# Ledger of designs, part 4: VH-VL binders against o21044

Target 1, 262 residues: o21044
Amino acid sequence: MRIQIEKDQLGWVAGLLDSCGNIMFSKTHVSGNIEIKLKLTDYECLENMKTKYGGAVKVSRTGTRYRLNHSEGLKKLLEDINGQIRIPVRVKKVKEVCEKNNIEIKYPDKELSLDTAWLSGFFDGVGSIVINQTTLENKKQLVLTFNQKNNQILIKIQRIVGGNFYINTNTQSGKYKYALYFTSKEEILQLYEYFKKYPSRAYKNKRIGLIPQYYELQTLMTSIHDNQLQETLWKKFMIQWDYKEIDEIQSGEILKQKGVIR

## First folded at step 6 (VH-VL; framework fv_teclistamab)

Design s19
Fold by ESMFold2-Fast, scan of step 6:
Structure s19 (fold): chain C 262 residues (1-262), chain A 123 residues (1-123), chain B 108 residues (1-108)
Amino acid sequence: as target 1 above (262 residues)
Amino acid sequence: QLQLQESGPGLVKPSETLSLTCTVSGGSISSSSYYWGWIRQPPGKGLEWIGSIYYSGSTYYNPSLKSRVTISVDTSKNQFSLKLSSVTAADTAVYYCAREYDILPGSYGMDVWGQGTLVTVSS
Amino acid sequence: SYVLTQPPSVSVAPGQTARITCGGNNIGSKSVHWYQQPPGQAPVVVVYDDSDRPSGIPERFSGSNSGNTATLTISRVEAGDEAVYYCQVWDSSTDHYVFGGGTKLTVL
């Protein structure tokens, strides 16, 4: 029973690290170190890392950061993710850190699989789930996105789950160049089934859980011709959808008051 | 390598606007890893953060100064500037500009500082 | 309203260890940076993110941060270490940087 949960956790860790993990060598830590930076709303993601491997989670104005410098925790993490890292620059860094810690590096299968939690961890690091108001028909649209500076991994994700590419031509804004996005109900519900089996460990999991309700509301709206009633029902849904993103700074205060952030 | 230099009038009259510019050399202000900030120090007193700006124009201001402060960035000139309105004698201080590193790859705090420029508010 | 508290001064003899504290409610949840300001000069970061040293800062400088207290430790103090030392954190609840009042280190 617990064996499957543990295996799912390992895949999730590998996906998170592959999405936004920075693997580096500091002059004060001979075995190397690992850093992960996420939005404040994703703080629970990094507490998961701290609970399993040690290290520290800190809060700043731009978000939250996990750092792991301890040799034993780092070795455990390296052993746990070995054979699951896919992004070439991170594979190279993991190989270097493994060599420093006397661990033989392993490589994953060339093609991605939905039988692991890797995609869930990857989504937690660089994914987004938002509801946009469309300009053409003045209706709401649910969008899931994976963002990357390089499109190779996104092409592999597209092969197994679909989606469409968007290229951001304005890189001066500090945004990722490539996005794989999902607007199709069929593809989003397929991703929802994946996340039921391999759940997100970030605030995004709450929004993912609302996907069926979103489509139920969208279907119901086709039968409602009272504009005010439609607005009321969407407002009730959006209270659930936006509660963690309305006043992100207040979420930080609540975490401090509850002692979650030391 | 990277150097910051403050410039602007050393004397400002009460009720006027204090205006300073920080010129960045040896590196680019258009970096996603850094904010650029202003800090002041009244004679014989401690450091007080005024505000910070990202190259996109996004700002953070000290709440105690927010109604009087504007920070702007000019990426084409590799500069960022401070305007502090309605000055009084309490605004007399050495004003520093600094580079602020965010928490990834590690938080450097304010790792590069200008030499500072004394601004006296007097009639 | 977030406040960092530092002792106003610390005196040590050359070769001794100086410890400068920075007190703040739940400061262990924040990243603490330490600045050295020699007389008449701009501040220089000597320890960042609780315990890391910038390139060029000697290993005699170290830091720690847990609970309600962060500490800058300077071992084998030299006359050239004489300066005012400031701690600093970003307070995410009010979205601003907070500096401590400064500690004057005197090497006698």
Scores: ipSAE 0.006, ipTM 0.501, lowest interface PAE 9.2, mean pLDDT 82

Design s2
Fold by ESMFold2-Fast, scan of step 6:
Order: C-alpha cells, then sequence, then structure tokens
Structure s2 (fold): chain C 262 residues (1-262), chain A 125 residues (1-125), chain B 108 residues (1-108)
C-alpha cells in the first residue's frame, strides 16, 4: 500500500533497509547505491521510496526491485535513517556508504522499542502473517513470524513483544535458520496496536487489518453448531484473507495502467 | 589485470561436439560476485548468448540451445568450458567467453564487463 | 521470446550527438546494457544497468531507459566511436540474456 513516509515514520525506512536492503558501490556511483527487492504485490510500497528519494522501480517475474543510485536522494535517505540501523552487517555497510558521502554515522542511543516504526519496516522485509488449518479439531490458527539468519535481533524483538523461536535445521530450503513466531492472541493484538500507529506498507497491511475480525470470527464459531454455516463464514473471511491472489491480478492491472508491464 | 582467453579446436565436423575452454587470468573464478558466460557471433551477424555459470556449478542456458549445451567450471584450474553437441553449419561463429558482473547474489543480471578476444569455430567436413 | 529492436545504422558528423535506440515491450522495467564492438574486435561494455558507466569509458557515453525504449547517447562523437552497438537485457521470465540486432554507427 502506498502511504507517505512522514518524519515520524522514518523508522520504517530504517527497518526495511535493515531487513532486506542491499548497499553496494559501482564505478559510476562510487558514493554507493541501495537496492530493495520485494514481492510484485508491493510495487506501490517501493513507489513510495521512489517518490521520497528518487531512484527507479523495476519489475521482474519474481518480484519488484527499487534501486537508488542518485547522489542527492541517497544522501537524503542516509540522513533519514542515520542512528536507526540495528543489524551489525547492515551497520557496517551504512558506515561505509556514509563515509563515501561525508556523513558521520550515528548508532542507536536506545534499545529497540515499539515507539518507532523500525519494527514495521523490518516486518515488511522479512515478516509473514498466515492462517494455518490445524488437523486437530479442524481449527484455524493465526501465525505472525519474523525470519532471520541469526537470532540476535530476534531475541531483542522477543524481549519487547514476546513470541517463540523455531529453528530450521535445513537452511537449503531457502528459509532463514531462525524464526520468531506468534500464535498468542494477546501478543498478536499487541502487535496489531503497534501497526495501527506505524503501519505496514506491504501487502501484509491488509491482513494485519483483518486480525480483529479473525478473533471475532473465532469466538463466534464456539457458539455455532451448524457445520455448513461455520464453513460458509470461514470461506467469506478467507476470501478477504487470501486477497493476495486477487491482488496479484489487480496489481497486474495497476502495473499495466502505469505502463510498467504489458 | 583480469584477462579471459578462449581455446579449443577451430574446426569441428557436423554432428560432433564443439568443445571450448576459457582460462581466467589475473583474478579468481571462485567469486560470489560474478557469473561466467559464453556468447557467439556468426560471421556478419549479431551476438547470441549461449549460457552462464556460477563457481558453484549453477547454470543458465539459452532456451534455444538448452538441449545441446553444457557449461562446466573447474575452480582448481581457474577455467570454465562449453560443450555444444550435434553441431551443424549454423553453429559456425566466433565464440567469446565473458565475465558477468553481478551485484546480486545468484543472478547474472548486471551485464558482461570483461570479454575474451574470441575464437572462430568453423563447422565443416 | 522477448525481442529487442535496434535500427540497423545511424550516421552522424564528428562533434554531433548520436542516439541509438533499443525497443522492447516494457523495456523500462528491465536493466539495459550497451556494448561497443569495433570492427574485428571483441565487444566492450560502455553502459550497464541503464545508465552506469564503467571506469575508462568517457562521460560522452550515457544511457536512459523508460517505457518501451532504451537509448544510448554519444555526445561529441569522434571517429573512434565507429562500431556496431548492441543493447542487451536479462529476461527474467525465461532466465536468459537477449541481445538487440546491433546498430552500426558511422561517423561521416
Amino acid sequence: as target 1 above (262 residues)
Amino acid sequence: QLQLQESGPGLVKPSETLSLTCTVSGGSISSSSYYWGWIRQPPGKGLEWIGSIYYSGSTYYNPSLKSRVTISVDTSKNQFSLKLSSVTAADTAVYYCAREYDILTGSPTYGMDVWGQGTLVTVSS
Amino acid sequence: SYVLTQPPSVSVAPGQTARITCGGNNIGSKSVHWYQQPPGQAPVVVVYDDSDRPSGIPERFSGSNSGNTATLTISRVEAGDEAVYYCQVWDSSTDHYVFGGGTKLTVL
């Protein structure tokens, strides 16, 4: 979703960069450039970056890519995120690109908290929100997850919002080794309140908005004895929840209207 | 200074396998930043990409040639090689090897920055 | 299969600006690379990723890419710029490189 990046939301840029940003140098752009790759449904999310900083948004069969190699836009972005980058490998790259742009790097003064948009941006890059159908009692379970190659940042997130760790021992699956996941209604609703103040700009924002309705429906199901009615109500909700298939078709039409694809 | 040099027979008989090797000097083929590719050019015609390889052995092939082409890498010799089977007169071309600069992990998206001088391969009896 | 279209030839006088186009369906969503091939020589990359220039390539060489057309612009053209110029993209739908047919630049 396209939502303007105002001053109180600059943490979102920092969190997104921390999660999936790539910082690199080219011969024509020795001052560096920044690249972000997201799913095709998040094209408008990256257009927000382009609107604020310049650069280009490209579309591929696997997703969409934002690249910023314009000197003035890069400096503006660096100033906006300075002091907000938390992942060590990204801090090192931001330090290098700041040095090339004559900017003194700053480090976070405070521990991670829910008073910034950082976690929202981080979620947009590496987070997921899904509904699983359990085989036990034929029930649905809402799961929100953050994925990473190392657990240091996930431990810090766990300290402020809770959650449980899952370790994927087969990293060849293309998945991160560590996942912090949430199945608790209390913890997920706490995250929902956070996202109301610091919204997701990815396709996930629509699903986050459906969290209260999910729990309302789950509660309602305890009083319904008609299996067909239960199935009908879940199907209606899942049409809204699985919007990503509908959004893929609509995103295609939007991209076609904007001349990005044929 | 990085240099690429093609080598192999300049004459191949129809129906046989065309085999070429590219030797990399002045730099390592074992790099996560680069793919290594083969391009050909028939006399008087344009450039055609054949395929690319990563030092791990991962490959991409031109769909038009995929059934006939195999690219391999030998990191110990700092070389990569092309085999094109069942050749015909249409495969007569100058064959180039090239380094592909890739600032993304796992994708040969960023073009070819260093080329070999090319080697002419003629397919005839 | 994805196709890139270039004019077969472009002629300019020394000191003028040459513009070589590369047409492709929604090419603006792809990264375009440009190669210069002097007669009898291997190609040399002059512009990559739409507008980036390798070290050693004069600033007279520049590129742009939007919509259905990418353009290589050579300002203050010199006799030594005579060559065939090729555009190239990676087609992510089929995972392969596509070259244009080439444009012969003649400096009169």
Scores: ipSAE 0.021, ipTM 0.516, lowest interface PAE 7.3, mean pLDDT 83

Design s3
Fold by ESMFold2-Fast, scan of step 6:
Structure s3 (fold): chain C 262 residues (1-262), chain A 124 residues (1-124), chain B 108 residues (1-108)
Amino acid sequence: as target 1 above (262 residues)
Amino acid sequence: QLQLQESGPGLVKPSETLSLTCTVSGGSISSSSYYWGWIRQPPGKGLEWIGSIYYSGSTYYNPSLKSRVTISVDTSKNQFSLKLSSVTAADTAVYYCAREYDILTGHSYGMDVWGQGTLVTVSS
Amino acid sequence: SYVLTQPPSVSVAPGQTARITCGGNNIGSKSVHWYQQPPGQAPVVVVYDDSDRPSGIPERFSGSNSGNTATLTISRVEAGDEAVYYCQVWDSSTDHYVFGGGTKLTVL
């Protein structure tokens, strides 16, 4: 169990780094440094990185930034994620930083597996979970997505969990060009079972936990013919669902109380 | 290329409302990548941030000015506006509008594009 | 309220290195942006996120941020660098941008 818990943590770290991590070289850090940027609500994720590997966590209006410069902690992180990085540009950078730190790079199995936390970490970096509203019928659609600038890794994810591709034509809005999206109850519940075993460590996990309640409510609506009651029940559920802004405010207050931000 | 231009009256009487508009050209204000802000600078003094707005209408205001400030956005005109109520001589300043690149994960450019600034004098 | 402290002025000869400091309690936990304001002009960002440079800004502009002090370093200073320089942070505890008082760089 202890070994599995450790492996799950390392898989999650690898997935997060693969989704949104930057590996950089500079004149002052020739042997490399690693940076991860997340929303303020995910500050605790980066503090856990800092406690394990060292480095620094910085807070800004839009989020938090974790930076790990050359150190024994960088070597420990490289050893921990070695063999789990899949995105080609990140594999190239991990290879370079491993070479500069005298670490022999290892590569993952060609196919993704649901027996690792990599996909959970990856989702925490680039995933989303939303409910689309239809105009008149009080119909709602739960949508999970994985977003990327290219579709290579999304094709591999599609092979193991399904989903459909969407091409976003409005890159000006800051959206990624490609999305792998999930709207089927069967596929979303399969992902839910995955996340039960390898939990999201981001605030998205609160919405993931609401997936069963969403489908229970959707089923219940087929037996309710009072439109006012339907609206009231969905409104109550959506208050829980739209928690993100409230939780972001609450997270800010908690960080102030802990003296983390001043 | 992207340009921001302030417009509005250069003279406002004490106790009245100062009203300015920023017109965005060469790019869209309806972008999830950016906030749009107002900064002022009294003659011979430093920069003071007034507030920022997202194209959805979400705002942040300087606590020192919050009771007097309203920032709004009109995506159809590609503009955002500042209203500062109950002005006094202390509100005399050059007012700048600016774009804030802080919404996307990755690098933040801070306030990367600024208008030329417009002097507003509060005097009877 | 959070306060950023800058020296009011710094003087340097052409070709020398200028260092402009920005002091703030635990400023190393915040992202610092630096703006150059030439006389009579709007500010221009010269360093963002502590140490990164926008396209078009010469490599002789650099930044650092640690502990209670952030520093803008301008190497091989040119007459055209004469301006007032402002540091800026987002203070998450009060949800607002804070500017330093500004440092006038004079190139002798």
Scores: ipSAE 0.020, ipTM 0.552, lowest interface PAE 8.1, mean pLDDT 83

Design s5
Fold by ESMFold2-Fast, scan of step 6:
Structure s5 (fold): chain C 262 residues (1-262), chain A 123 residues (1-123), chain B 108 residues (1-108)
Amino acid sequence: as target 1 above (262 residues)
Amino acid sequence: QLQLQESGPGLVKPSETLSLTCTVSGGSISSSSYYWGWIRQPPGKGLEWIGSIYYSGSTYYNPSLKSRVTISVDTSKNQFSLKLSSVTAADTAVYYCAREYDILTGEYGMDVWGQGTLVTVSS
Amino acid sequence: SYVLTQPPSVSVAPGQTARITCGGNNIGSKSVHWYQQPPGQAPVVVVYDDSDRPSGIPERFSGSNSGNTATLTISRVEAGDEAVYYCQVWDSSTDHYVFGGGTKLTVL
């Protein structure tokens, strides 16, 4: 049991690194170093990395950064994620850093599985969960997405959970070309069951937890004929949903109290 | 290669508005990877950050200067500009423009600087 | 009102190692950048994100940052390294960049 709990944590780490991790080499770091950048609200995720592997967590104007330069911690992290990295550019970098550290690289199974926390970590790095106002019928729509510069991994995710592709034709530097998005209740509830087993460790977890309430409210709306009452009930739900800005403010205040920022 | 060039009047009278433009060449200002900033240095003193702008128009200003500073961007001309109102002799400085990396896209430093332009506040 | 403290000057003989410190409360939780400003010239970034070097900057330049002190280390110092060096951080609590007062490196 304990072994499985640890494996789930490592799967999440692998997914996070695969989504937004950077592996670098320099003359001062010939064995390589690893860097992960996230939103300020996700500071605690990176502190957990520091606790297990060493390294440092830094705060900036729009985010937080974890960097691991220490040889022993780097080798431990590489051993822990070995066999779980799937994105081609990171596979190449993991292979290089493993060679520099005398570790034999392992590759994951070709087919993606929902029996690991990898997808949860991956979602925390590049996923989004939003409620949009539809242009048709003036109704709300829950949307989950996974964003990538290439569609190879998104095709594999689609095979196991469904979803539809969106291609961004108005690309500018920093925007992802491909998105796999989910709007169907059936598919989103299937993803919700996955996240119950392998929770998000990012600010997104609060919104994921609200998915059942969203659909309960949507169902209740079919029996309500008063437009003002519908608007009032959605406003109450959206206070809980729009917690992101409030959560970011709270995270900043907590970090000040802990002495991380001043 | 990317090059930044400051331009504007070298002399400004007390109480008037200091106005400078930074022209970006060899690269696009319309990039989500970068912020664009203004830094100043009074003669014989240290560097002071004035503010930064993103190509969308989003700004950050030094709290000590916030009431007097406006930074704007013109993506069609590949330029960004500084206006500092109600100037005094304390605003006499070399003014630099610089490119900054966004933390989520790479390096966080100011990697390309203009040569600087001296602005003297005097009657 | 976050403040970075640097010594006003550091002197070193050619070929030796210079160490320039940047003090700040819990600066180890922030990303530190270092700029070299030769007399009469615009600043040049020599170290960013605590310890990374831009392309074209010699490996003699290195950085570290932990606790309350960040350090720029220049090994095998050359006469051409004479400049004022500035440290810089982003203070997320006040949303502004803070520069240190500068350290003049003199190669004697």
Scores: ipSAE 0.027, ipTM 0.563, lowest interface PAE 7.3, mean pLDDT 83

Design s6
Fold by ESMFold2-Fast, scan of step 6:
Structure s6 (fold): chain C 262 residues (1-262), chain A 123 residues (1-123), chain B 108 residues (1-108)
Amino acid sequence: as target 1 above (262 residues)
Amino acid sequence: QLQLQESGPGLVKPSETLSLTCTVSGGSISSSSYYWGWIRQPPGKGLEWIGSIYYSGSTYYNPSLKSRVTISVDTSKNQFSLKLSSVTAADTAVYYCAREYDILTGPYGMDVWGQGTLVTVSS
Amino acid sequence: SYVLTQPPSVSVAPGQTARITCGGNNIGSKSVHWYQQPPGQAPVVVVYDDSDRPSGIPERFSGSNSGNTATLTISRVEAGDEAVYYCQVWDSSTDHYVFGGGTKLTVL
């Protein structure tokens, strides 16, 4: 089921664009175009964009791409996100494309808060939600992360929701240098409540929905002394969590499951 | 700058295995941004994709060749290789290696190609 | 298996516009790449992702992709444009690259 982008959810579009949106100009598209690239598992995320603004969603081996070249849809999208873009390099590009479309750029009039869907869209573009196995105590740890090349926006996010910084000094080409990560139950449950009101439209939505079950299981484990039973219960939970079949399915089968092809 | 060079025997006997190596220079094969592929072209005919490999060893093969084809990667030598078993005269072609972007990693499809090497299947 | 259909040949006079089509069922849902192969040379990409052009490729080359047909358009054709042109897509249903049969562009 696709999650519609209602008027109170327009911040999700702004957050997604701020995280991974590319705004380009060409001689064939003088007024500009917008491109978003995501994993195949996030095909429905981009179909929501196409449903609201037009444009095209294309698929390849491991990824999917949304491109909006259509003037009417582009102007509608610019109107919807105007005043909500926060990352300086994106603000610059939005200003340029607004000028080419005779739209006066607006800037955010309020500091970042959990009263908009912006953080949800931003999470869908650059966020992750994983369960790590600790080696020392043989314990599982739930981690939410926001990744960026620059730490400016992450500092603003930290001010409203907490978290801790990690600097990745062993980056490969294209990997982010800065990460804001969350491991505390209190902070993660606060983010869970946020996502209930402003849902993720990416594959991450399924994992977010499993957060309460994760903590219930973690609490239950403190009362279980049978290692076999603990392993069985975690195995059942991790089948839901790991999306094992998706990782092993050829791209065609994923698209058939998503209803994209027959 | 980045160059791809095919190497291997130019003549293979029917029923034997065709083996080719592509050496990558001026860039690293261990990049998460690229796949590395093999394409062939019989004399006077069109291009046919054989398969692709990621530096992790993950492969994709043309379904029509899948039972006969194996592609492998050696990141320490900055090389990837093609083996095509049970060859016949129909496998006579110029064989190219190429660097591939995917939609997530870059815009060019197959942006850098080797010069190609002719492999003739004959007794 | 997914098939891309190209005309075997197209002839144009210098300065005219050449249009090379690539037919495929619902090809508009796929990203199309176009390769130029001059006689005796390795292919080079001239258009990628339906309509984008690599650095160094003249603006005379453009592409479109909609419905069941993708088109490579070469404006103000020059003798040096003579080559075989191939379209290519990734077919997600079978997880493989598909090439068209090629179109020989002859500049008369």
Scores: ipSAE 0.422, ipTM 0.717, lowest interface PAE 2.5, mean pLDDT 85

Design s7
Fold by ESMFold2-Fast, scan of step 6:
Structure s7 (fold): chain C 262 residues (1-262), chain A 123 residues (1-123), chain B 108 residues (1-108)
Amino acid sequence: as target 1 above (262 residues)
Amino acid sequence: QLQLQESGPGLVKPSETLSLTCTVSGGSISSSSYYWGWIRQPPGKGLEWIGSIYYSGSTYYNPSLKSRVTISVDTSKNQFSLKLSSVTAADTAVYYCAREYDILSGTYGMDVWGQGTLVTVSS
Amino acid sequence: SYVLTQPPSVSVAPGQTARITCGGNNIGSKSVHWYQQPPGQAPVVVVYDDSDRPSGIPERFSGSNSGNTATLTISRVEAGDEAVYYCQVWDSSTDHYVFGGGTKLTVL
């Protein structure tokens, strides 16, 4: 099921483009085109883009790709996001593609806030939501994270919702230097309320919806002394959570789960 | 400069197991950006993908060969290997190893190939 | 199994444009890669992800992919372009790479 992108949700498109959108020009597409590449588990995120603007969504072994070359759809997308792009590199490229499509660029009127869907779209592009098994006390911990090469936008997000910084010293290809992560129940529940109003359109939406149940279960565990019952309850929850490493999941299996195949 | 080199016996008897190794030099096989694959080409015919492996040991196999093929990786030696069991004359081919780019890393498809090694299945 | 269909051969004069097609059911929903294999050599990728070129590949090589047909276009063909060309896709339904049968480009 796709979640329709209504007028008050257009910030989601802007946030997604700010996080991982690529704007390109070629001899064949002089007016520009946009491209978004995501993990295959986020296929439906790009189907939402295709539904609203046209273009094509393609799949490979571990990834999925959206391209929008269609001039009418591209102009509609540019009009919908105008004034909402925040990352300087993307602002520059949006300005260039607006000029080639006869659209006057606009800039954000207000500082980043939880009053728009921008953070939701940004999360869908570079965010993660995982449950870690801690080694210290053999306890589960819910973690939300935003990743970036530059910490500027993460500092702005931190001012609004909190979180803590982590610097990734492993700079191997495809990894970001900075992460803003959340482990606090208070901060995560605040983000949950935000996502109720401005939903994720990626695989992450299912996990976000399970956040209250996670904390209810964690609280319940403090009163249960039966190890078998504890294990059974966590196992049932983790089945709903769909806890698998993405790199180990074959593409056909993922697409069957999403209902794309058959 | 990344290089891939196939090695192994050039002659295998029918019903036996074909075994080849690909040695990766000038780069690490322990990279999250790549799969490592085997492709074959019978004399005068087209290319057929056999399978691929990730440095974690995760594999994908061509469904038509899956019951006979095993690919393994040895990250300490920077190598990956192919075993194809119960061979027949139809398995006579040039065997290539290749690096397969992940789409998220800015893919080039199969961007680096070994030179190929001819394996003849004959008594 | 998913099948890619290529013409067995294409002939073109030097300086002309060669077009090599790759037919597949709904291939436009898949990313197509193209390989050049000169006689006696390993394949070399010349176009990837439908229309992108690796560094070092001349701009004369281009690709397109929509509907049921992907096309490799080689403009201003040179004698050195003689090779067998293969298209390739990943079939997500069965989790494997599929190659076309190959097209021999002859430059007369």
Scores: ipSAE 0.479, ipTM 0.734, lowest interface PAE 2.3, mean pLDDT 85

Design s8
Fold by ESMFold2-Fast, scan of step 6:
Structure s8 (fold): chain C 262 residues (1-262), chain A 123 residues (1-123), chain B 108 residues (1-108)
Amino acid sequence: as target 1 above (262 residues)
Amino acid sequence: QLQLQESGPGLVKPSETLSLTCTVSGGSISSSSYYWGWIRQPPGKGLEWIGSIYYSGSTYYNPSLKSRVTISVDTSKNQFSLKLSSVTAADTAVYYCAREYDYLTGSYGMDVWGQGTLVTVSS
Amino acid sequence: SYVLTQPPSVSVAPGQTARITCGGNNIGSKSVHWYQQPPGQAPVVVVYDDSDRPSGIPERFSGSNSGNTATLTISRVEAGDEAVYYCQVWDSSTDHYVFGGGTKLTVL
């Protein structure tokens, strides 16, 4: 079981790297380096990477960055994720860095599986979970989304978990063009069961944990005729949901309290 | 290519408010990728960061100047501005505007600077 | 408040290697940017994010950052490299940018 638990954790690392990891080469880092940039709320996530592989975690006004330049740690990370990288651009880069580190690259099965933590790590890098207030019916809607510049991986995710495509018509540089979104209760609860086995390790895990309570509340509303009581119950739930996604200012205070900064 | 240009009075009287504007050309200030900042340099001394603004209006100020400084952005004019109140001779400096990287989209430090404008505080 | 310490001056002969240090408590946990300010001109970023170079900056410029010291290294120094060099970090505990005092590089 320890073997299985370790493999689940390694799948999460592979998914995170596949979603937002950069692999670069330079004169000073001929064997390559790996970089991951996340919101400041995810600082501890990247500190766990540093603890296992070495490297450095840096903080700035708007986020946090993990950079791995150490040859020993880099080799360990490459061995841990080998056989799990799926995005073509990153497969190419992983192949190049493996060659420079004398590691034989391995490839995953063509089809995605829900028996790994890869999708969880991928969600932590490019996913979102929100509750929208619909204007037409004054109804709340839970939405989970995966965002990508190309739709190839999203099609593979859709095959195993469902969802619908949305194309972002705003084509500004750096914005994701494609989104796979989930609004179906059945599909979202199926995805929730996946996250129970392979938890999100990002700040959004708190909202994932509230999915069952969201649907329980929706069901309860069908039996409540008092509008004031309905509003009160939603307000109590939304206090938990809107825990105020930690912004850059609050994240700085948290890091100070944890002794990371003085 | 992106260019920044400072403008405003080169002479300000003690106790008055120093006002400068930075005009952005060759690119949009309404970019989620960048903050826009003000840096000053007293004659013969080093660089001091004054503050930064995001196109949404969100600001960060140097704690030593926070009570006197206001930075604002006008996206329709592609400009951002600095107001520094209650000036003294110690505020005499070359004032620069600069574009600052956004950590999540890339790292460039302060990659584009204006040429600087000297502001003298004197009666 | 957070303080960055640079030597006031460094002298080097053409073709030699100049090393400019930037000292700060646990600076290795911060991203360091380096600026070149030639006499009478606006600063230009020469190294950002510890070790990366902007397009147009020659490979002779490199950086490192670990522990309590960041270093800007300029190999095969040219007369045109003569300038004041500043290091800079974002201090997340006080939410502001901090500059070092500057190092005047003299090419003899």
Scores: ipSAE 0.041, ipTM 0.566, lowest interface PAE 7.6, mean pLDDT 83

